# VH-VL binders against Small ribosomal subunit protein bS1c (rps1), part 42

Target 1, 263 residues: Small ribosomal subunit protein bS1c (rps1), of Porphyra purpurea (Red seaweed) (Ulva purpurea) (p51345)
Amino acid sequence: MTKNNESFTHRNFAAVLQKYKYDLNLGDIVAGTIFSFELNGVLVDIGTPVSAYLPIQEVSSNQELNNFNSLNINDTREFFLLDYNVESRQLILSIRRLEYIRAWKRIRQLLAEDSLLDVRIKGFNKGGMIVNLEGISGFVPNSHLNNFSKNTSSTNKFIKLKLLNVEEKSNNLILSHRRALIAQASSNLIVGNIIEGVINQITPYGLFIKAGNLKGLVHISEINVKQVERIPSQFKIGDTIKAVIIHVDKKQGRLSLSMKHLK
Short names: E, the ipSAE of ESMFold2; O, the ipSAE of OpenDDE; V2, 0.75 times the mean of E and O plus 0.25 times the DockQ between their complexes.

## First folded at step 23 (VH-VL; framework fv_masavibart)

Design g4 (from g1 with heavy chain L50I; at its last look DockQ between E and O 0.16; V2 from the best seeds 0.00; counts 0 for: pae E 5.7 > 2, grease 19.1 > 18.9, placed apart)
Fold by ESMFold2, look of step 23:
Structure g4 (fold): chain C 263 residues (1-263), chain A 124 residues (1-124), chain B 110 residues (1-110)
Amino acid sequence: as target 1 above (263 residues)
Amino acid sequence: QVQLVESGGGVVQPGRSLRLSCAASGFTFSEYAMYWVRQAPGKGLEWVAIIWYDGDYKYYADSVKGRFTISRDNSKNTLYLQMNSLRTEDTAVYYCAKDFYYDFWDNPGAFDIWGQGTLVTVSS
Amino acid sequence: QSALTQPASVSGSPGQSITISCTGTSSDVGDYRYVSWYQQHPGKAPKLMIYDVSDRPSGVSNRFSGSKSGNTASLTISGLQSEDEADYYCSSYTDSSYWVFGGGTKLTVL
């Protein structure tokens, strides 16, 4: 199989626009006025002799807005310069792509501000929860869900989250419920205070404790056990225990507990 | 570069003792739990023991409990396995392995990086 | 007798996808965060390929993927290559036992 090098390219687009002496490039944001409805899109006046066309599929990322009801003749607005169609000799515009660019700008701002967010649940996979943040899909790993039960009935409901990591190029948007819960409770999480909770998980490294909607860890080094006994021989999932808060890590969303400091 | 190098394997008679060492480099040894895992010739993998990062807590497979002792010296970046009362069924390649996370909040652990192994043959 | 059940062998041709299963009791495999997969070439040490059911360590090809459904974890290798020919082991930590390994699966690339 050989690569086909006869396709339209960015260089070919530049040559077309230079013929008309306009300084436009693919990827530019341009102002335009809608002046005619066509079968599968609209014609837009962007101030060039070259015809400009907005396909109906490029109106919005929201499917319910990909119709003519959202468009009016003489609407003036901004468009993304998506492509040039050599066969129709038209510039191809997009509002959908512009919305995407602006959504990612807002997401990066929300990450920088460390904002507490209400985010829409789209569904679940084996690794966690799929969410929608301002029209962009995001992911909450299972380890960051705390005590939240994965359930299809939660689809389109909202959950409190914080952004953990974003990468636009790979479309990687990672969020955390664990960090959000710690942030909401932070005034009540005082080092030295006793918390009571139920053992939710037993691991080689310690006990994970459910205290309301919070999850805490009693590391094995913070348990008074005989060195020859295993954690499972002393504790069962569902047991109620008391522990002292020894550390609150707001950045990682971790609540560290100890059973060694009880009276 | 994370590296684990086992040593101390050899041929011994049943009932005798042998001590294995695992020299660690390329990571902060004192932050990680460490494992021993063995593989009898032509057989599958078998977990043997775990030791916590500071050496205070140790757990063993039932097949070796009471006979084997895991230990570590964090000042020398070295993991040990003292094997007493050796049996022919202890014949295996012994691997040391580093835990995947130094703080298991995000994962309960895995056998992350393995040494190349040292062969222990117990023959009568 | 292995605590986690794997098929003894699987085979595939270059470019195909294959799946290796790892089945246990609900205590062994039902906890999604404890399953890991290891590749072992003859005469070599095992290599961690998948941890926490589906996550890949740095440097592991995205041709390797993991999943879990009920009491069965699965390792899928897409775009099969001759270098993938090896033994594959699953492992888990459980509340009913300590670290356990499956019996291993020999993958042959035809």
Scores: ipSAE 0.015, ipTM 0.486, lowest interface PAE 5.7, mean pLDDT 81
Fold by OpenDDE, look of step 23:
Structure g4 (fold): chain C 263 residues (1-263), chain A 124 residues (1-124), chain B 110 residues (1-110)
Amino acid sequence: as target 1 above (263 residues)
Amino acid sequence: QVQLVESGGGVVQPGRSLRLSCAASGFTFSEYAMYWVRQAPGKGLEWVAIIWYDGDYKYYADSVKGRFTISRDNSKNTLYLQMNSLRTEDTAVYYCAKDFYYDFWDNPGAFDIWGQGTLVTVSS
Amino acid sequence: QSALTQPASVSGSPGQSITISCTGTSSDVGDYRYVSWYQQHPGKAPKLMIYDVSDRPSGVSNRFSGSKSGNTASLTISGLQSEDEADYYCSSYTDSSYWVFGGGTKLTVL
């Protein structure tokens, strides 16, 4: 978020507005025309006797784009009224804040629509995949990457994802590859159908089955355990097994399988 | 910012029932398995129960099977522990805990976040 | 449910390295990587220090490290500090679909 100088005061802004009888409030979106470039920002005419100033740091939400290259003299555009600088007696404007507001508005819409999204991969960490959506940094946890191989060569490529959770206050996006894959394969995932896959993970609580790009779980309760209650003694990674689809959770991107229902 | 807050503890007589609650905040509650862990006074930690993120699977320690019920309301971000037929040996601080991993698919998690605990005292 | 075996107590001087062992069976510590370690100060809730045998959560000092050999997991604390004085518990998921804790180890910093 915007690092504001302590020189900005809401009270002084109110006083200035009162003096000039202008009906502006901090947080307003205002139209303005760029009329001068300065060393660290641009002067903007917003139709008030008080000069408006756009700091270079407020030009874009992308720090790499915080330059004047996209701005021209006599350009008219919208600005966010960020604050009032008492020292310079200028209204402080922001494009960055506008971009942020619009980005989250879009994200909320996308969440509501629950659509498949093309999302840019930004990188990887131990916990998962780092992505960018609408200029906001997002995260895909490992548990939602299924069998996706983390590779640096995938950086800057696009991947189909679905939103899992959004938190505007913390500026966090959680996305899921697993949900996307389930959504894409949904027409072929019918409860009661048999699916064939390879065991790619064995846990005390179940078997994870890889079926194409999909990942399914055969919970221990859905395994016919003859004499030995330990799953690892009966199965090996790499084994091919058949299982019945018993539940498809599209919202969470989860595929539940059963070996007990095999006839 | 992640926080768990237990409540509902108190003093009860043997054979009585008590319901504990755990209010979760700061994370997507519905994505995580949740746990109850207890600690008798001056004793070690004892796992009590787990409930998966969707509530489909529940597991209990042998010491509480048939008497305790773990449940959750994801719409309220709340975990519960219904304790019936309480015994003196059930006296403990009860902690709710969050699983480390988003869901109980890839890994059984560790208990990465703990509440402050609520004291349950079962005495005649 | 049998507890994992930990020493009742360990002690060390500031700056030293100490190790706490946690011994289980092939059904818990032996076959799986689902071993975690918790630190508990008096009157406080436990804190996760190590998970998956050797991984550290964010914010946990790199002075804490975990390892496993056979049926025994180990927590090592290097550069021992006074603040490290606490009870330490190991935990493991088991093939019986439950969690088991060790009996706890009291660490005293001399």
Scores: ipSAE 0.570, ipTM 0.800, lowest interface PAE 1.1, mean pLDDT 90
ESMFold2 (binder alone), look of step 23: mean pLDDT 89; pTM 0.930

Design g5 (from g1 with light chain Y93W; at its last look DockQ between E and O 0.74; V2 from the best seeds 0.00; counts 0 for: pae E 4.5 > 2)
Fold by OpenDDE, look of step 23:
Structure g5 (fold): chain C 263 residues (1-263), chain A 124 residues (1-124), chain B 110 residues (1-110)
Amino acid sequence: as target 1 above (263 residues)
Amino acid sequence: QVQLVESGGGVVQPGRSLRLSCAASGFTFSEYAMYWVRQAPGKGLEWVALIWYDGDYKYYADSVKGRFTISRDNSKNTLYLQMNSLRTEDTAVYYCAKDFYYDFWDNPGAFDIWGQGTLVTVSS
Amino acid sequence: QSALTQPASVSGSPGQSITISCTGTSSDVGDYRYVSWYQQHPGKAPKLMIYDVSDRPSGVSNRFSGSKSGNTASLTISGLQSEDEADYYCSSWTDSSYWVFGGGTKLTVL
């Protein structure tokens, strides 16, 4: 809706409300009772002389659920007052908008609580995992999936994740499997303890170690590397190594390991 | 909107010091590795330094090792470059850049977002 | 520090496809997947065009594509447009734990 259209709608709406002495505003949450089905929406009684209309497109935040199957005659529920249609003289209602508002409210709360979440896997792309939380699409980057195998068979299953970042304006969620794994294993991850794992990746800056479902990093500074030898000459993928836990970053889901502190 | 804004550039004499700052906004600064990249007038790009998201690890180009120090204050969303013992060959536009990935852990990423740069001129 | 090798200049006509090569050693571009490409217009900051050899950031035209064969990475620009005239740089993280840039390629649209 163009700014101009919004202003017009607001003005007209205000005028109508004034005429009938109702104290309603666009953006309000109102209670209403469904009393009739139409081809493209439903009529809702919200206690005003002006008819209220719920378009089929506004039935759900999930487009696949934009149908009348969840609605019944005489159902009373809350609606978001979305707009006023001057031509039809109807107040336009939305469940979709209401769900959206509530979803993000919940997401913000979840973020603040930093809780472990059960999240539905929706699919995969080259960059990571697509998930759904509270009806909002989320994304888990590859870097935060650790050694999770992208398999289509995992679609519609649930996975334990933690929120990493939320962007309401872009309607985007970033989540982390890595953080969740660290959180789940936190009681067993004690600084100073020795863990055993397998080198699964060698980088110029260190060794990535797989210990069960966990991924740890032995930075090059924490390796006894002979001054003249690069990491690739000393280690191979698939090697089993022992390392000391030197740092557990729960916030980032990072496990730092050292080979220098081995007794 | 993700934005990086460099400051602190200017004209200095050889042997002097200068401190550059990069103010970050529009993203979670503490989640990303940050970089300094410079470009001498009419020349190509040269990587200068890298700092991890938490500041624990730093990497430098050989040309600036021992003279330059990269640092960050995550509470202020600011990246710094302390430049000591400046040389004429350090004359360049200095860019700060954000890593593409959420962390410099699993992948080194790429220079995702760049500032507009700040000019440092070292001349007698 | 070693630099990646790029041609100094390339040119093409509108609508054509051009390719810019970036050649390094095995410790540079070699087995690494961490090759990126940047576009720089005169007086402007560089812009990321390709990362991880062949991935495009959001907002980058699909006319830009990246590939790698052996120690050579390549940037291909299809359907060349006048706005594509710029300097292009490749970059890679090296086995020596530093970033390296190519010397840059000036693309002229004829």
Scores: ipSAE 0.210, ipTM 0.688, lowest interface PAE 2.5, mean pLDDT 87
Fold by ESMFold2, look of step 23:
Structure g5 (fold): chain C 263 residues (1-263), chain A 124 residues (1-124), chain B 110 residues (1-110)
Amino acid sequence: as target 1 above (263 residues)
Amino acid sequence: QVQLVESGGGVVQPGRSLRLSCAASGFTFSEYAMYWVRQAPGKGLEWVALIWYDGDYKYYADSVKGRFTISRDNSKNTLYLQMNSLRTEDTAVYYCAKDFYYDFWDNPGAFDIWGQGTLVTVSS
Amino acid sequence: QSALTQPASVSGSPGQSITISCTGTSSDVGDYRYVSWYQQHPGKAPKLMIYDVSDRPSGVSNRFSGSKSGNTASLTISGLQSEDEADYYCSSWTDSSYWVFGGGTKLTVL
């Protein structure tokens, strides 16, 4: 059999280090000291006879920051043990992968705390808003923007958001302005109180009402009309209506309203 | 990645019942509205039912209203269709589908991802 | 309570452009943006090609485009290829709280 790079695996890496009686595995976080700069990477001492190398592409998740300016000879720091290069016989390190792991740990903590966040706007697409949280791209769906105007001039400005869903494996980070607005107003949103607002959208299943920066739904089952099939004939966008708050769903960021329960 | 798998189809006599299941994976099931759509052999698509992401509201085609019940179990990532009082005109491939938009609250979206379907045959 | 009308079939040669129409009413296609288009190859599940009248999901070729005028939505396929041969359906949400489909259009690539 012929030895070749294609046959190298985590099992082969473990076998190499067992020959040197070290207990390191791919995926470990290791401490190392930078001792030499090369054209396309740096050499790092991690306390083993096997050379360790940090390629320039593995310095940062931001490709414009893939340079050596943040690194100094004799600096000690942590690295992610990414791979083993059979040709160069070097352990391959990564700061980029370590930053990614730590960013997602912070994001999971923010989700668990249900934190109200100030988040930088990166831009927009047809489905919503693109944001940056902890260096990770996030998305705010249109339904979770309420009536926030999508305008490219708002890029790099901040918006109040809450985390809605996170999925690290798919790089899905979903946030909600709707949820943040409800949280900010929650002490004043009392079930049974009457709210006045303007019809903002008319849909076959209900009316969306704008009251200040809040958005609420009067479902068709909560409309006091004789015949539901005539919703567009009875209501127009821009009409002012009164409705009773029947539910405040903080989990989904929904404000449910009824026109049936007015006295 | 996103996957919908229907099951529970088969051959049944008129007047009997079947329950269809749709197992979902690869997305946050509890945040999307879900659909049943059917297609009789050699015919076009016909929408059957819709359920909101949290089950608050259910909508049915007139042809099945009162006979079919859509439901979901968000803890099991499973969509159901209980089909009672089956008729020969209910013979079709039944697809489940995921809505395009997150939570369906102010935009119905579209039938984004479809399962491969399960055949229901109602015959004497 | 809606009906969407599509031609039963259309045909075109490779490289040509074709348009499939979908005519509804003010209660669906006319007043709302809930129009979507689906491609279905024989024996396969439908695939979403266009949503919200004119928008393409990620992964759908820009040879496919959608539009509407009045009560009629249109799907245009540019640069026809043999793999475009399929059934095409339009759909719309309606005032009466249902989704409706068009009857379908069989596209033949000659």
Scores: ipSAE 0.205, ipTM 0.630, lowest interface PAE 4.5, mean pLDDT 85
ESMFold2 (binder alone), look of step 23: mean pLDDT 90; pTM 0.938

Design g6 (from g1 with heavy chain D56E; at its last look DockQ between E and O 0.65; V2 from the best seeds 0.00; counts 0 for: pae E 3.1 > 2)
Fold by OpenDDE, look of step 23:
Structure g6 (fold): chain C 263 residues (1-263), chain A 124 residues (1-124), chain B 110 residues (1-110)
Amino acid sequence: as target 1 above (263 residues)
Amino acid sequence: QVQLVESGGGVVQPGRSLRLSCAASGFTFSEYAMYWVRQAPGKGLEWVALIWYDGEYKYYADSVKGRFTISRDNSKNTLYLQMNSLRTEDTAVYYCAKDFYYDFWDNPGAFDIWGQGTLVTVSS
Amino acid sequence: QSALTQPASVSGSPGQSITISCTGTSSDVGDYRYVSWYQQHPGKAPKLMIYDVSDRPSGVSNRFSGSKSGNTASLTISGLQSEDEADYYCSSYTDSSYWVFGGGTKLTVL
């Protein structure tokens, strides 16, 4: 929310509403008609004797769109009743807040549906990928990018992702490319099938295998090792190996593989 | 607002058992690997155990293998450390710690959030 | 368990820059980018200062920086302040021992 330097008192607002016998509350969604443009906002008729005002900062959740280009005189639309300015005796409206509310409503729905999403890439940082979904900034951690090459040329392109976590209070979205890839390949990922891939990482706890765009893990317990707790030196990064799919975790986007089950 | 709070510490005799708890808040607990780290009085930090976000894999320091068990209840946002066959050398402040990254799987991360610690004293 | 090697103590005057080294084996600091640094004041829990060799968590002063050369990671504190007086620990993910800590370095601000 843009910090408005405008003074607001709930008491004054209530008094004004009482005086005119209107049943409006802050936070209400109201219909209004734009009837005049001012330097820093627009006047809106919401059917009350008290003038309503839409500041330019409240026109859009996208700061780049906080201009009057999308607004016309005599346009009727919904507004969020944000505040009351005692000094100007105007009700303060917001489209930005309304967009925000609707965006999160949609996001919650998308989360519940757990669908594949087309998401716009906004950029990259050391930690992962920055994206935008429904006007809300999201983040894909490196751990969930699954060998995705971070390239600036990918900016403004769309990528298939799935929601991993949403935090409305912090206005944060966490998404996963890994989950999306698993979901897309799910029909081909059958437990018991053999998959061929390249070792791209060796850890004390297992081998990470790259199979196309997918990443699988051969846990140490699923490797025939002579030594009980260490991966044999016979494995090298870049080696091609075959493994059996033993588990597909769609929720976590995890592919578990075994080398013990190879016949 | 991310917080870890350890509990369950106390004074016990050698050979006895103790169970520590760590209550997590302010983050999605089930998305992060969790750790126990201990510090003997006047000594340095020692990694004790690691558990993956889903509890599937557990790892222990050699010094506690076979005696300690790390576990978690994601529905309660709680991490546990069952300590059996306690020794005097197990005397330490025990910290629970959160992994920096989502999903340990291919990213070991770092310990970005720590609890205040709980003191375990093993003495005859 | 093998620990990373740190100097026992370092000291500096306010405004100076100091460096703390952390040396491991080739299978430790040398092979991985998973080196982190922690600050611990007396009676307090450790605080993450650097992760992934050189990255800073949000809220950590830019006076703290990390680097690595060969098997040695380094924490540099520039513009030393009295509040920086603390114990510092390096940590790394290792092939042999999973997570390991250095022995710690006591930083004294003169």
Scores: ipSAE 0.239, ipTM 0.681, lowest interface PAE 2.7, mean pLDDT 87
Fold by ESMFold2, look of step 23:
Structure g6 (fold): chain C 263 residues (1-263), chain A 124 residues (1-124), chain B 110 residues (1-110)
Amino acid sequence: as target 1 above (263 residues)
Amino acid sequence: QVQLVESGGGVVQPGRSLRLSCAASGFTFSEYAMYWVRQAPGKGLEWVALIWYDGEYKYYADSVKGRFTISRDNSKNTLYLQMNSLRTEDTAVYYCAKDFYYDFWDNPGAFDIWGQGTLVTVSS
Amino acid sequence: QSALTQPASVSGSPGQSITISCTGTSSDVGDYRYVSWYQQHPGKAPKLMIYDVSDRPSGVSNRFSGSKSGNTASLTISGLQSEDEADYYCSSYTDSSYWVFGGGTKLTVL
């Protein structure tokens, strides 16, 4: 059974270290001193009689940085205890795994704090924008870009974003410009005030209005003083309209507008 | 595994009511719009209703407006369809479906994952 | 009448390519940009095959492709196989209704 492999590794590892009276477990973070460079890795002293080895592929999450230029003999730093190689009788270390764990810890904290982020644009696809947040690839869906123009001149520039969803197991990082724009403007968005905007999109459920960088929805129930069941045909894309701000949903990044409250 | 399971179908007389349920698992239910779609025996698919991810907005096909109510309980990961004043033409297999895109605010999507369906028969 | 018109049936031999059309009644900019296609075998729930006109969900064979020209969307199935025999539905958002399905197309593999 392949799913039992980690259990066997942990038991074998514990037995080896108990023979030498050390209390280390796979998955621990340990301090170690680099003492020798080899062709495909480095030897590290972690204070045990068992040999510890950092393979070149475990140096960095960035494949372009999988080299030894950033490492020096006698440097002391932290490593992740990745595995034990029974054949070579070596502890296998990783900096790459440590960087990954720490990056995701920071990302979860940023999500919990609802932080406004400056994130580098990597490119675009049909569904949205591809970004890089602290070395982790992320995606901004088209619906969360508002009126942001997708073009190659934006690559490597920064955009204000907020995290929407993070799933470490599936390596999913979803972000929103819409939510960031609302957050930046929130002190200036006063419920009850009138804004002027241009109809950018008409749907059966309402009118989407462009007001500067902001996008708002006049829901169909907010178009007339009487309930309507279809958007009146007099509304066309490009028309300028006035609407009252009735709600600012910072969590969902929505600006709700009404034409009922105009005088 | 993303999974939707409908229940509550049965045989009823015209004018009666039924409530359908759809139990969701394997995804974050509260982040997606949800649908009801029906299929009369031997016929094609017909969209019935849509509810936004947070339940704030609900939309109905003209054939069911005023008679059917879509709702959701995000704490129970459950979608509902309350079907009042049932008519013979409401006889169908009723499917629930998850939207493909996050939140459905200005990016109308697709019927991503479907349940197995539950049969509602309205006969006198 | 459905706002989306599909042929009632199409047929093809194994290994051939076939195309199923889905024609709308409106030529408004953007009204058919959310076209999706569904496969339904007898007695089973529909399965999403194509979304956003031409994109495939994870797990759908690249033998299935979608396109749009003017007011007509098309589903193309290449390398036709016996398991492709099913009913196929297009769906889209329209200005006159939220979501609408085409009438369906029965694909027969000869």
Scores: ipSAE 0.358, ipTM 0.644, lowest interface PAE 3.1, mean pLDDT 84
ESMFold2 (binder alone), look of step 23: mean pLDDT 89; pTM 0.930

